# VH-VL binders against Protein cereblon (ohgt): the designs that were tried, part 3

Target 1, 230 residues: Protein cereblon (ohgt), of Drosophila ananassae (Fruit fly) (b3m1f2r157to386)
Amino acid sequence: LSRVPGVDYLEHILFPGEVLPFMIDGSLFDDEMPGLDGLIFGVGFPLMQPPEDNPHKLYGVTCQVYEKGESGRQLVFYKSRALQRIVINCDDIQGPPQYIARNPTSKCFSKVKILPEYFLPEPLKCVDMGSMSRFRDIPSMRDKYRRYQLSSTPWPADACQEYAYEEIVERARKKLEIHKIDTMPRCPIQLSFWLVRNLHLTEKMMRLTFLTDSVNTRLQLIGSTLKEES

## First folded at step 17 (VH-VL; from t1 with light chain L95W)

Design q2
Fold by ESMFold2, fold request of step 18:
Structure q2 (fold): chain C 230 residues (1-230), chain A 122 residues (1-122), chain B 106 residues (1-106)
Amino acid sequence: as target 1 above (230 residues)
Amino acid sequence: QVQLVQSGAEVKKPGSSVKVSCKASGYTFTSYYMHWVRQAPGQGLEWIGAINPEGGSTAYNQKFKGRATITADKSTSTAYMELSSLRSEDTAVYYCARGDTFLDYSGYFDYWGQGTLVTVSS
Amino acid sequence: QIQLTQSPSSLSASVGDRVTITCSASQSISYMYWYQQKPGKAPKAWIYAASSLQSGVPSRFSGSGSGTDYTLTISSLQPEDFATYYCQQYNSYPWTFGGGTKVEIK
């Protein structure tokens, strides 16, 4: 879990890698907090309904301010980038309920859980049992051969089905305009979020893809939308 | 339910000033920025400036510095934009537009007034 | 400051056509906003953060791009899509708009 300096809200889902620009009233700054440069803060999605087993949870992302734009007189423009998916237990929020954009000096904190991202890029291949195969017919070695084979067998069919990365990438290339294809990330984690941003999924599908921790499963959900557009 | 209602069309002489009003309803006036944008006949859009009605903090497009004044009256939920030293090129439809102070809408105008035509003619 | 150049300035297309509108910035920007404006009406919010559709916008609309080059695409043009579309940057003040692209139905 990580603590972030503040919690704010978006009425839409923001995925890792997206930029979140905002304007803030600079008259609210003081010597203790003269600006927001480098600040990491949490952003919750109150309209994204949590799974029924977690009704008190607020899903969101961490964002980091990386650029201060040209300032107007007292109104100041900032840019931040979403980094990590998080979940917040609303009971863990400490300090007065404040929005960073409305009160940047507020000390509102919460413990957050950083949601994992995992990808199974290479299922274990069945090991060629060449010289070990000679032990298959020897009674005293039969158990050792079977244990070796089990340690070398490929993943279950369900796991192999989740490994459809290349197929989904190629289907996405067929749907995207050529100029978008040049910007496709190579990292599977980043690519899964990039595809969500560029394929214009329904609100339900946006929620489902955000809630999955398995990159393989997220890509399969995205791929299912590509088939429906035939 | 959010509604921005602007004052009526005006015809002005060069060198004079105009003050356009924008009355907001259906939301908490002080919770959102108010922006002003104009559109000359047959042309695109041009941002003039913005105000935070809560404390009166403003930002202006430098093109209008010294000529534009944006104010807000919290008691009537009304924003004003005054443009002085009018020229014929200031003939345009002037829009008020709401911008959220929340992160995702800071630079995004979700609701617009109906527009106020200001004609500057000699 | 940051200039946005839209292309084409106008186009005519038939119902069902794929229509592509581009917006190029004079400097790298983070995201592009898009607005739809029908004659005699105020602009309407359409696409925010380059690719996210405003509530109620049909799925035939899409946005994409990064850096200096952004695109709005209508996959299958409908009669109600007749309008002028504007891009807008919010990277720095003053916020600027593109010159607009007028879409006409044949």
Scores: ipSAE 0.249, ipTM 0.603, lowest interface PAE 3.5, mean pLDDT 75
Fold by OpenDDE, last read:
Parts: C-alpha cells; structure tokens; sequence
Structure q2 (fold): chain C 230 residues (1-230), chain A 122 residues (1-122), chain B 106 residues (1-106)
C-alpha cells in the first residue's frame, strides 16, 4: 500500500500511459514534498462499478506530473501521465474527495493499493517441435500441427489458449492496418491498454479490461471483441 | 527550449515527389511522436500522419492512400515527410508538430514547426 | 474517422465581447484540444477542451464540454484574440480537426 495525495475524480476510465492535464494548487500537497515535478497523485473513477467481490472500493490510477506550466494564475497547470491502476478503500480517504480543478483548496489523501500486472509468456512457444516445425506454416496442416503441439506440452489446452496473445495481436494488426496504423506497442502490458482506446471498445469492455490483473486475460478479452466483428 | 525547424519552400510538378524535413531540438527526440499536418491556402488543418521515432512505427491518414511516407532519423533528430504522386490539391503549407506522447499514446500537438510551403503546379 | 464540426465558421465581434465557439464530434470523445492560428503563422497550442484553465493562455479563455460537445469561450475579447480557432481530437486515429472558426473584428 502507498499513500497518495490529492485524490481526484475522473468521469471516464483512464488507462496507464494516457496523458491528462490537471490544474493543481500546490498547497494541496505536503510541504515536505519536493517540487511538484514527478509528484504522484491519485485519480479515481467514481462511475466505474467495482466488482461484486470487492464492493465499496474506488478504482483509479496514479498520475505523475511530468511537466509544469505557468499561466500566471494562482492554479498551476500540470501535464500528468497515468502510471498504475489502483484501488482505494473509501474508508481510508482523508478529506473531501473532489475534482481538484473544482475545489483546489480541499486537501485529500488516501492509502491506495497498486494493482498488479500479471503476464506470462505463451506456453506453446516453449515447446520444441523439432522436425514437426516444418508444418507450422502450412495452412492445411495448421490444425493438426496445433493439436500435436498441445499434446507435446504438459500445459492444459485451456491454459495454453488463455495465455496466448499473438493471434490477438495479429487480428488487431490486420484491423488497424486498414487505417494504416502500425503503432501497436510491443510490450504486452502497454498493448493491453493501447488496444482499448484504438479499437474503440465499449465502456463495459473497458471496465472489464481495467479490472483484469492478468495481461493475458485482458488481451483475450480484447481479442474476443475482434472475433465478434469478423 | 523546444524547436522544430523545417526545410524551405518547394515547387514541384504534378506527379513528382516532395520530401520535407523537420529538425527537432530542445527535447528528447525519441520520447515524442512527430506528426505532420498540412493546410491548403485558405483552408483548415489536415492530419497526415505520425511517427514514433523510437521504433519507427507510424500512423497515417488513409486519405493519402499510401502517398505519404513519414520517417525519422534519431541520429540527427530529424523527421521527414515524403509525399509522392503530387497533384495540385497537394499545394499547402506542411507542418511538423510534436505530439505530447507517453508510451504509445499520442496527445495534442504542443509545438509546431514554422511550416513549409509546397506548391504543385504544371 | 471522427468528424468535428465547428460553429460558427466565422463570427464578428468587438473588443470586450463574450465569444463562444462550439465543436461537435460525430461520436463521443474524451480528448480534444483547441488551437489558435493567426494569418501567415503556424497554429499554436492553446487550451485543453475539457479544462477551464490552460497554462500560458490568458484567463479569459476557457474550455468546457464532454462527450460530443465542446465549447471554447472568450469572456472578454481582446485585440490579440482575433484569429482562427481549431478544435482537434486525439481520441483515436486518425487525428482530425474542426473546420475552424474565424474570429474577426466587427
């Protein structure tokens, strides 16, 4: 758990890596803190329904100031980047949680839990197929090859499928290629968040994706939307 | 301070190609997307495409149907936009613009080059 | 692509006037920015559409809106504010601009 100052609200889900501007009064933060550059603060999503097994929680992200701007005004403009998904216990919030821009004089802070990012490599990539590899790229042998490959590993078939993401990447790539977009991240963690925005997923899917700690599962969820459109 | 300095004006014949350069300074070149935007005389702004200088990944406006090619040279902190099969309608001021970007998320254009006039005439 | 429609395309106003420019998106967006452009010059980054305040921009400028509708407001027009303003979405590729609103002196 980490203590995060300046809990703010956002009307939509923000994913790690996204940029959001904030107007912040520096007085909202502890005097012991160094300059506001690099400062991390919390942003909650009050409209995002928490899961049933974790009720009365506020989900959100940590944001970090990476650039300070001066407007000549009392409030200082900060460019911020979302860093990590978090969950906040509302009971731990001290002060009135509110939009910083709307109430820049109200101090608020809370303990937050950083949500983990679980990623596992595709299990079947570790299988040495030997001479059978020659059939991998033959369309007519694809299914047979896959079955053989699955039989060559102690991993359950379901697990192999769950952790597979290359197919999703390919489908996404093809879809986006129509628009001459090839800026897809290579990092699976980043990719899982990048796809949410660039594939125009529904709010429901965005919520599901956000609440999923497994990167592989996030990608599978996103992949399922691609299948439906095909 | 962030600066984007573009190459000089170009006069081209229809069917030819033009390559405009944009030299960036005052920031880490690979940390931000470089975008290209054009503006025909008396008209609005039109996004052409963008590049992530770090990995070279690009995005394009499909309107250009593959005629636009955006590249970047990390060693010189210079981005390029090449437009082929030029037509009169391509006459415009072409701007490079830095995208306020983190990871693979591109934001708004916080800094702009001075613009390069490309005139296509027979 | 996301289409942005600005209204009006042009307006005439006097110094001291309140000016309102709107930008409507063809679909709901979360990320939009306003630019100011003067004749013969490159566009300048101006103000975030969803924020009432912006660094480096006079306080008389403010942005508001959400979903499909955004508004740029100049509370009291000054001589240096006569320019063309563009909205731009960076919600999803391809990035797109509004048609622009030219603010002219009456």
Amino acid sequence: as target 1 above (230 residues)
Amino acid sequence: QVQLVQSGAEVKKPGSSVKVSCKASGYTFTSYYMHWVRQAPGQGLEWIGAINPEGGSTAYNQKFKGRATITADKSTSTAYMELSSLRSEDTAVYYCARGDTFLDYSGYFDYWGQGTLVTVSS
Amino acid sequence: QIQLTQSPSSLSASVGDRVTITCSASQSISYMYWYQQKPGKAPKAWIYAASSLQSGVPSRFSGSGSGTDYTLTISSLQPEDFATYYCQQYNSYPWTFGGGTKVEIK
Scores: ipSAE 0.024, ipTM 0.572, lowest interface PAE 6.1, mean pLDDT 82
Fold by ESMFold2, last read:
Structure q2 (fold): chain C 230 residues (1-230), chain A 122 residues (1-122), chain B 106 residues (1-106)
Amino acid sequence: as target 1 above (230 residues)
Amino acid sequence: QVQLVQSGAEVKKPGSSVKVSCKASGYTFTSYYMHWVRQAPGQGLEWIGAINPEGGSTAYNQKFKGRATITADKSTSTAYMELSSLRSEDTAVYYCARGDTFLDYSGYFDYWGQGTLVTVSS
Amino acid sequence: QIQLTQSPSSLSASVGDRVTITCSASQSISYMYWYQQKPGKAPKAWIYAASSLQSGVPSRFSGSGSGTDYTLTISSLQPEDFATYYCQQYNSYPWTFGGGTKVEIK
């Protein structure tokens, strides 16, 4: 579990890769926290219903401040970028989450679980984990073992893979303007989030695409939406 | 109900100053930013600046830096915008607008005043 | 300063038509807001976060876009939809608005 200082709320879903700009009253800064540069903070989505098996969960993303804008007299403008999907167990909340925009010097930490992002280029057969671990020390099988492990993390460390989703990409290209196609990410993880933003799915589909840890499933959900439109 | 009621129309000569008021009701005045936006006749909208009424912290569009002064009076729940050294191109309807302090709403203006026409003519 | 270019500047359409208004930014942005302004009235919040409808906005309105290009679409134009629509960016101050698109019903 990771700890993230402060959790703020959004009334809409913010996907990894999106920018969250904000204005904050800098008169609350002090010598120990003269600004928010580089700060990583949590953002929860209180209007997104949790999965049925986790009814006391607050879903959200981590965001990192990466830019301080030009400002006037003590109101300060920042940009942050969503990094990773997270979940907070509502039963573990010890009081209301602190709003970073109103309490920038708060040292309130919330325990969060970072949600994985995985992409499987081919369907994996069900295997005993004991039998899978035997391949860890075999050099020819290490890449396959690492691929399975990496698919359970938010950001693959080594490479982005575009395998097994080419039909969805082509259908999306057909519906998008040419200049948007040039900005289409090649990384399957980034692409899945980019497509949600550019295709403006229903609120139900936005929720479903956010909640899945499988990039393959997320792309399939997006693809089903593309098939149903004419 | 949230209401923002602005002062009446003003006619001013070039080089003078104008001070427009915006009285807020129906919400906690110090919990929201107050923004000022203007609209020249038949033209688009232009952001002037904002104030946090709690402590008086401000930000201004650089175009108006040195000419615009935004203030707030917590006791009367009233924000003010003063524009000095008026020119004919400052002829516009001036709006106050409320912005939330939540992250994704702080630049999104959910309630607007009725507008104050300021006419600058010789 | 981020420049927002709306197109068209004005349009005429019949009741029931599909209408699309575009807003292009001079730099990539993450948030585009839309306001509706009726003649003689103050602007009203209409669409926030590029695609979320403000409370009370009819479902015939939709917003989409990312990067530099955003759209507001009215699927079936109604008489009450004649107004000027403004886009607004929240990525960098000063907050800037598009020049507006006036929708006139034939």
Scores: ipSAE 0.313, ipTM 0.682, lowest interface PAE 3.6, mean pLDDT 75
Fold by OpenDDE, last read:
Parts: structure tokens; sequence; C-alpha cells
Structure q2 (fold): chain C 230 residues (1-230), chain A 122 residues (1-122), chain B 106 residues (1-106)
């Protein structure tokens, strides 16, 4: 567990990688402090329903300040970026949390638990296909290649499918192709969060995705939304 | 001081192409997205697209159906917007605008070029 | 595409008046940005993240809102405030602007 200062509330779900600009009362910090650059603080989502088995938990993200905006008033503008998903025990919160949009005027902090990001590589990608690799990127041979891969590994086909996400990436790419967007992250963790931001997911799906620790499962969930829209 | 200086006004015939330039100075060119926004006479603002000068990644408004091409030259800190198959309705002031970005995230527009008037007429 | 609807499209007011402009999004967004534009000039960044004033913006300006509804308010209109104001979102591509609100002198 880590102690995180500046626990505030956000009215919507924020995913890692997103930018969170905000203003705070400058009086909260000593005049001798040059700024809040690099500061990591917690943001909770009080309106997001936790799992039933954790009714006293507050889910959120850590955010890191990376820039101070120009301001000549009591309120100081900062830009931050969400880093990691967290869970907070409400009983550990010290101070009065405030909504970030209300321009915090008081200090708050809490112990937080960083939620894990579980990622397993695709089993089929671990198979040495030898000379058959030349057929990997040939559309007409894709299915045959896949079948050959499946026969070359002891992994069950359903397990291989569960951990596969290349097809999801391709579907997402096609969906976003109309906008000529070519900024998809290669890292599966980052990709899973990036897709949530760039695909129009329902609030329910956003919540479900956020609460999923397995990156593979998260991508599968996102992938399921792509199928539904097709 | 951040400055975005655009090329001069253009007069084009329908069906032709126009390429507008935007010279950036006063900041690290590759650290910010460069966006293009246009405004028809007496109308509102319309986003065309953007480029990450670092790597050349782009995004476009589908409305332009592939007619818009945005490029960037890091060596000269210059962004370009080319619009092909010009129509009369493409008559507008075209702006380049720096987008607030960090780690390849694009946001709001904090600095704007002076604008380039492109007139399409037969 | 996220649609932004501004209201009103235009208004006439006198110096000293309180002016309120609204921007409604077709879906929930994280933050709204506002720009001021005067005739023959490029837009200027005016309000960041719904309520943060850019440096140089007078304190008579304020912004508020969350979810789908945002507002820009001028507590006491001054001569230099007559302009067109635009809201903007960056939650998803394509980035979009509101239709604009022209504040004219009565």
Amino acid sequence: as target 1 above (230 residues)
Amino acid sequence: QVQLVQSGAEVKKPGSSVKVSCKASGYTFTSYYMHWVRQAPGQGLEWIGAINPEGGSTAYNQKFKGRATITADKSTSTAYMELSSLRSEDTAVYYCARGDTFLDYSGYFDYWGQGTLVTVSS
Amino acid sequence: QIQLTQSPSSLSASVGDRVTITCSASQSISYMYWYQQKPGKAPKAWIYAASSLQSGVPSRFSGSGSGTDYTLTISSLQPEDFATYYCQQYNSYPWTFGGGTKVEIK
C-alpha cells in the first residue's frame, strides 16, 4: 500500500493515459514551493459503483502533475495525467475530499492500493513456425496458418483465443481507419486504455473495463463491443 | 515567444489543390501536435485534422473524405495542410493551431496562426 | 462525432450586463474549452477545462459545468468583450466546436 496525497473526486471515470487539468487554491501550498511538478495524487470516482463484495471501496486513478499553467490569481492551473488504477478503502481517507471541478481548497490523503495489470502473451506467438512464418501476413493463408499454429501447440484452442488480441486490434484499426488515425499504442496495457478513450463505449462497459485487471480480458471486452457494432 | 506564421492567401480554381504552410517557432516543434482548423466566411470553426510531428502520426475529420493531407518537416519546424479537389465551399480561412499534448495526447489549442484565406472560384 | 450546441447563437447586450452562454454536448465530456474571436482575427484560448481562465483573461469571465452542460459567464460586460465565443471538445475524434455565440452591442 502507498500513501497518496491530494485525494479528490471526479464525476466521471478517468482512464490511465488521459489528461486531467484542474485548478486549486494556491494557499494550499507553501509559497516556498516552486510548484507541484511531479506530484502524484489520487482521484476517486465516487459515482462509479464498486463490486458488491467491496461496498466500502472507492476506485480511482493516480495522476501526476506535469505542468503548471499560467495564472495570476489565487487559483492555480495545473495539468496532470492519469497513471495507474487504484482502489481506496474509504475508512483510510483523511480530510475532506472535494470534486476536482470545484477547485479544491483543502488537503486530503489516503492509503491506496495499485491495481495489477495482468498480461499474458498470446500462446500462438510463442510457437516457432519456421518456414511457415512466410504465410503469416498473407490474407488468403491466414486461416490455414492459424490452424497450423493451433496444431503446433499443446494449448487448447479456446485458451489461445482468449489470450489473442491481434484480431481485436485489426477490428479497431478498421473502425478508426475512416478517420486515418494511426496513433494506436503497441503496448497492450496502453492499448486497452487508449481504445476505451477512442471508442464510444457505454458507461456500463467503461465501468466493466476499468474494473478488469486482466489486460487480455479487458481487450476481449472491448473487442466484443466492436462485434456488436459491426 | 511561441509563434505560428502561415503562408499567404491563395486563389484557386475548382478541382485544383492548395497547400498551406505553418512555420512554428519559440518552442520544441516535435513536442506538440499541430492542428488545422478552417472557418468559412461568417461561419463557425471546423476541425480538419492533426499531426504529431514526432513520428508523423495523423488524424483527420472524415468529412474531408481523404482530400486533406497533413504533413510536417521537423528540420524546418513547418507543418503543411494540403486540400485537393477544391470546391467553392472550401473557401475559408485556414488556421494552424498548436495542440496541448503530452505523451502523444492532443488537447486544446493554445496558440494559433494568423490564418490563410483560400478562395475557390471559377 | 460529438455535437456541441451553443445557446444562444447571438445576443445583444449593454455594457455592464451579465451575459451567460451555454454549450451542450451530445454525450458526456471531461472538459469544455472556450475561445474568443474578434472579427478578422484568429481565435484566442479563453477558458481551459471548463473553469480555468487563461492568463490575461479578466476576472469578470467565468466558466462552469460538467457532463454534457457547460456555461461561460461574463459578470459585467465591457466594451472589449464584444466578440464571438466558441466551445470545443477533445474527448474523441473528430475534435469539434460549437456553432459560436456572437455577443453584440445593444
Scores: ipSAE 0.000, ipTM 0.501, lowest interface PAE 12.5, mean pLDDT 85

Design q2
Fold by OpenDDE, fold request of step 18:
Structure q2 (fold): chain C 230 residues (1-230), chain A 122 residues (1-122), chain B 106 residues (1-106)
Amino acid sequence: as target 1 above (230 residues)
Amino acid sequence: QVQLVQSGAEVKKPGSSVKVSCKASGYTFTSYYMHWVRQAPGQGLEWIGAINPEGGSTAYNQKFKGRATITADKSTSTAYMELSSLRSEDTAVYYCARGDTFLDYSGYFDYWGQGTLVTVSS
Amino acid sequence: QIQLTQSPSSLSASVGDRVTITCSASQSISYMYWYQQKPGKAPKAWIYAASSLQSGVPSRFSGSGSGTDYTLTISSLQPEDFATYYCQQYNSYPWTFGGGTKVEIK
């Protein structure tokens, strides 16, 4: 389990890797944090139906701020990228429920369970999905970037290599070739999330894919959609 | 501060090609996608394509059927859009626009160039 | 591709008026943005279509909507607001724009 600050919600499903702007009151974040860049907060999907139909569970993602906008308001525009899928026990949310709305008014924290991308015995730690790479080559920010990396857990690349996903990639490539799109992620995990948006999956399939904790199974699900359409 | 400065206006004959440049400054060039959007006189906006300057990967609007080529030079932080087999209907202001994303993801356009008028006439 | 239809294509309003612009998508989308464009100028990033997310934009502007229908609202039109507004989706390639809505002075 991990503790994350700031809980917001969306009416749609956000997948790891996706970029989304947020308006957040900067005063709601921990002042002890070394700046706003690199800040991680939680975003929930209250409208997503969990398989167990448990109203006490809130599915969502962790998001990382990688750029702060200028708003001139107390609510600051933050550019963020989703990192990992999470599940929250609503009983673990600390703070008023207003913070999980689009216009939060008070600080909110929650313990979260990071959902695995593989069937692992324990949830994965927070993974750097690339947003912090912005600071990689900035000398004044290198230490911050390094500290973040040390606190992050990389995906097990060797586990990804054991799964056959070439056929899915090929089918996806063919479907997207009319746009000459060659921006497909190489990492199977990232690919599984990227494909959901770019292949125009149904809402049902998107939900199913999001709730799937195995990259292999996600790709198979996505693959089945491609097969049916071809 | 982020700035996108485009090349000057072009007058071209039908069947020829035009290459418009967009020099970026004020940010890490390779960290954001660069998009190209055009606007015919008195008309709306049309997305042409995009490039990831870091790896050179691209995406295009199929409407252009391979006539558009987008490239980027990391050494000069400059993106290019070349449109071949020009037609009169290609007359438009062409914009470069930075995608509000990082690395291999693309989003909305937070910064725009000043635009380049390309006129195609006999 | 995802088609975006804006309504109306143009409208005339007076300073102080409430203005509503609609953008309808051919399919459900999650990511849409509004742009403001003045004559002879490049489009300017304006507001995120969901939940009135904005940067440096007056509070009189607000965005709402989900799924296929999104709305840009100006609660009280000001002189500097006369412009053409475009919606744009970045849900999936190819990126597409609405046809635009020209807000003119009555």
Scores: ipSAE 0.021, ipTM 0.614, lowest interface PAE 6.0, mean pLDDT 78
Fold by OpenDDE, look of step 17:
Structure q2 (fold): chain C 230 residues (1-230), chain A 122 residues (1-122), chain B 106 residues (1-106)
Amino acid sequence: as target 1 above (230 residues)
Amino acid sequence: QVQLVQSGAEVKKPGSSVKVSCKASGYTFTSYYMHWVRQAPGQGLEWIGAINPEGGSTAYNQKFKGRATITADKSTSTAYMELSSLRSEDTAVYYCARGDTFLDYSGYFDYWGQGTLVTVSS
Amino acid sequence: QIQLTQSPSSLSASVGDRVTITCSASQSISYMYWYQQKPGKAPKAWIYAASSLQSGVPSRFSGSGSGTDYTLTISSLQPEDFATYYCQQYNSYPWTFGGGTKVEIK
């Protein structure tokens, strides 16, 4: 079955690599729901659309649930990790448009375009979210998948190794030292998103960085901010 | 159900070109990369290249040095692989394979065509 | 390109045997898949390198490993398991396959 849950995220922009914890009544990722992908869902940012974009486009991220816990009163705690930036054509969404509502009870199916991490004339890849449901029917696979999710989710090596970012990293490190932050992602892609959050950049910069389809450009943007402040 | 149906066997002379087709059905053609993989008789598997049918972007194994051309026709849900300047070493079964994703990274092949034998002989 | 070396290239085993196939990468990778191929047939997607993440694959198959070393294990070999198995990385272009491991009946 080709259904995935959707969640809106309006408080802030969720970047790849970030963790999204939330409390729900358990219905969103209920294993008993037919056609539901209990492991992967999409988070949409309806308010983050660029002015030039078609109003029928929805930007967001894919997320994987890697931990589930129950905490009293039938509330279920989910820990999820954002994976990749996506763009969705709303016309491709099948089902009720509950993907833009918090804690939706209905599911949708959609084709998503994974935005490139380096500049390409088109999205890096297209993903049928429904295809992820292929793992649903095998209980033993679920646990294995979760264990895998608990580990690091590396990016393709080709997307990372071509960029020079040591100088930017050093500047960032110095700035973050004040805040007693000593660790940064090694992957340039992850780093390019991680820095935005940890450097407490403006919302405008966050949006700009999110919409930037180049690791190098993202890092340069961040780098420019660091130079101005130093 | 997902099906990849390839064109029939080909016999070619050295120096000629061959174009193999792969018709996809049972899924949204533009939602998945289409890859081409070959296997020489009694040998292992070799990745040739891939195409994103939606935009037409391609990736190639540099080993083929531009001899391979992968195209896709969205209107017919058909992918093509053309290999030029054929040599005896190109004798192999050529497969189209749908690229699927794990953890949103594509690169494994969940469905395969039946294969097309291309024989290059003088 | 990333080279994958499978070991052994072939093995003979009996039904019920535990079979272990290894795939070593020339560099550290995180994305690898295993395929099963029977004579005269196209390869079939089998399992993700680190787990049995494939629909329709028996539980006797398992994948493990990280970095440069990965292993496919068949806990109890069945008659239908006699085939050639390939590892494949999709960590970096070009995608590459191992040389294959033929599991033959003893």
Scores: ipSAE 0.000, ipTM 0.493, lowest interface PAE 12.4, mean pLDDT 77
Fold by ESMFold2, look of step 17:
Structure q2 (fold): chain C 230 residues (1-230), chain A 122 residues (1-122), chain B 106 residues (1-106)
Amino acid sequence: as target 1 above (230 residues)
Amino acid sequence: QVQLVQSGAEVKKPGSSVKVSCKASGYTFTSYYMHWVRQAPGQGLEWIGAINPEGGSTAYNQKFKGRATITADKSTSTAYMELSSLRSEDTAVYYCARGDTFLDYSGYFDYWGQGTLVTVSS
Amino acid sequence: QIQLTQSPSSLSASVGDRVTITCSASQSISYMYWYQQKPGKAPKAWIYAASSLQSGVPSRFSGSGSGTDYTLTISSLQPEDFATYYCQQYNSYPWTFGGGTKVEIK
């Protein structure tokens, strides 16, 4: 579990890769806290409905300040970027959690668990030996690779290809404005987060996609919202 | 319900000053920044400045620095914008607007006052 | 200061038309925000962070763009869409607005 300073709240879901700009009272800076450049802080989503088996969990993201904008005399503008999905046990929060602008010098900390991002080859395309062969040479993966090879079987094409990665991308391209397509990420992990925002999914779907650690499953959820033109 | 109620229209002579008030209600006044924006008749919008009501820290558009003074009174939940050395070009509707710290959904101004027309003429 | 140039300054269109408003920044920016203003009223937040619709904004509106070039699009114009639309940037002080695009329904 990592310890993250500056745990704060945001009333909506922020996905990795998104920018979170803010203004802060710079007159509160001193030698101990001379500014926020490079700061990594946590942002929790208190209004997100967590899974029922997590009644004391607060989901959120880490953010890192990457730019100090042109600022006013006393109010300072910063830009941060969401990096990683996290979960916080509320009992681990040290100090009062507060919005960053109200308490820029507050020493609020929490241990956080960084949520994983899993992406596996598509089921039918995973039985192709080519993409799996590189795991053969990694000692920690060798037994898993061999077991996967032996257990792998072709799945029915219809069941697997309804939401194949390439089909999800193509259906998304049909719904997106032309110039958004030029900015579509190539990394499946980044793509899954980018699609949630750029396809204007419902709040329920945004919650479900945020809570899913499997990028494959996240993309399937997104794909289920895409309709073919008739 | 969030409301921002501004003071009434003003007619001023060149060289004088005007002070526009903005009374906030329906939310915790010190938890949001207050911005001032003006709009000349039939023209676009121009940002004047902002204040953090908790500590009184301000930021100004440099165009107005030295002439604009933004203040807040926590006890009455009221923000003020004073513009001095008025010119005919300062004739505009002046708006107060609430903004949050984070600019992803509330860096745009979510609640606006009704506007105060300030007319500068001889 | 960052200059925002909106185009066109005014347009007339029929109900059902696709309408596109552009906003070009003098420097690359991270965000574009859009407001709708009806005559005699304060502006209303419409699109935030270039492409996200404010709550209550009809789905016929969309925003897009990156870098210096941004657009607001109405896919099927309705009579209630008569208004002036402004873009805004928060990349640098001072916050600046575009000159506005007045949409008139024929």
Scores: ipSAE 0.261, ipTM 0.625, lowest interface PAE 4.6, mean pLDDT 75
Fold by OpenDDE, last read:
Structure q2 (fold): chain C 230 residues (1-230), chain A 122 residues (1-122), chain B 106 residues (1-106)
Amino acid sequence: as target 1 above (230 residues)
Amino acid sequence: QVQLVQSGAEVKKPGSSVKVSCKASGYTFTSYYMHWVRQAPGQGLEWIGAINPEGGSTAYNQKFKGRATITADKSTSTAYMELSSLRSEDTAVYYCARGDTFLDYSGYFDYWGQGTLVTVSS
Amino acid sequence: QIQLTQSPSSLSASVGDRVTITCSASQSISYMYWYQQKPGKAPKAWIYAASSLQSGVPSRFSGSGSGTDYTLTISSLQPEDFATYYCQQYNSYPWTFGGGTKVEIK
């Protein structure tokens, strides 16, 4: 558990990688105060329903200030980015929750648990197919090739399917083809968040995706939405 | 200070092409998406597309049906927008705009170029 | 694409007035931003539509809303606030803008 300063609240779910701009009254800062650059603070999603097994939990993200933007006469503009998903026990919140934009020196603190990002490589990709690899890219042999792969690995077929996300990437690519979008991350973790950001998902799906620690499962969830649209 | 300086006004004939440039300074060019937005006279704003200067990946509004091509030159910190098969309806002020980017997706446009008027007339 | 409808398209107000501009999306969105544009100038980043988060603008400006409906509010209109305001979504490609709301002096 890490202690993070400041708990801000958003009405919508912010995913890692998302930008969260905010403005602070510059008069609140003395020249002797350390700049906000690099500051990590917590943002909670009070409107996001927690899992039933954790009704007292507040989910959110850590955000880090990475840039000082334009400033007005009295207002200073900052940019932050969401870094990691977190869960907060509401009982651990110390001090009154305040918006960081209005109260940058907030005395609100909380212990937070950083949610893990679980990613497992595709089991079938770990199988050395040897000379059989020549059939991998032959459409008429694809099913046979897959069956052969499945027989060559100790992994259950269901597990293999669960961890496979290449097809999901392809479906996503097709979905975004009309926009000639080729900015999909290669990293599965980044990809999962990128897809959520760039595909119009239902609130329910966004919630489910956010609450899912397994990257593979997130991708599968997202993939399921693509099937419905195709 | 972040600055986006665009090329000058253009007058083009229908069917021709126009290429507008946007030179960026005051920040790491490859760290932000560059977007292109246009505004017809007296009208609203329309998103054309964007480029990630780091990898050259792009996104486009399908409305332009492949007529728009966005490129970037990292060595000169300059982004380009080329629009082909120009029509009178393409008469507009074209803006480059920086978009925050992280993990290959962007948000709002925090800085804008001064705009480039492109007039398409016979 | 996501369509954004702003209301009203134009309004006349006096200095000191409370002004409310709405932006309605054709579907539920989570990412909305407001821009201010003055005649002959490029749009300026103005305010994040999420509640209580302002971007380099006076405190008299506030954004609120969720789902399909977002609101920009000016609590007390100042002379420098006369401009056209645009909402923009970056929820899903293609990015789209509202039609704009011109705030004019009465």
Scores: ipSAE 0.028, ipTM 0.583, lowest interface PAE 4.4, mean pLDDT 84

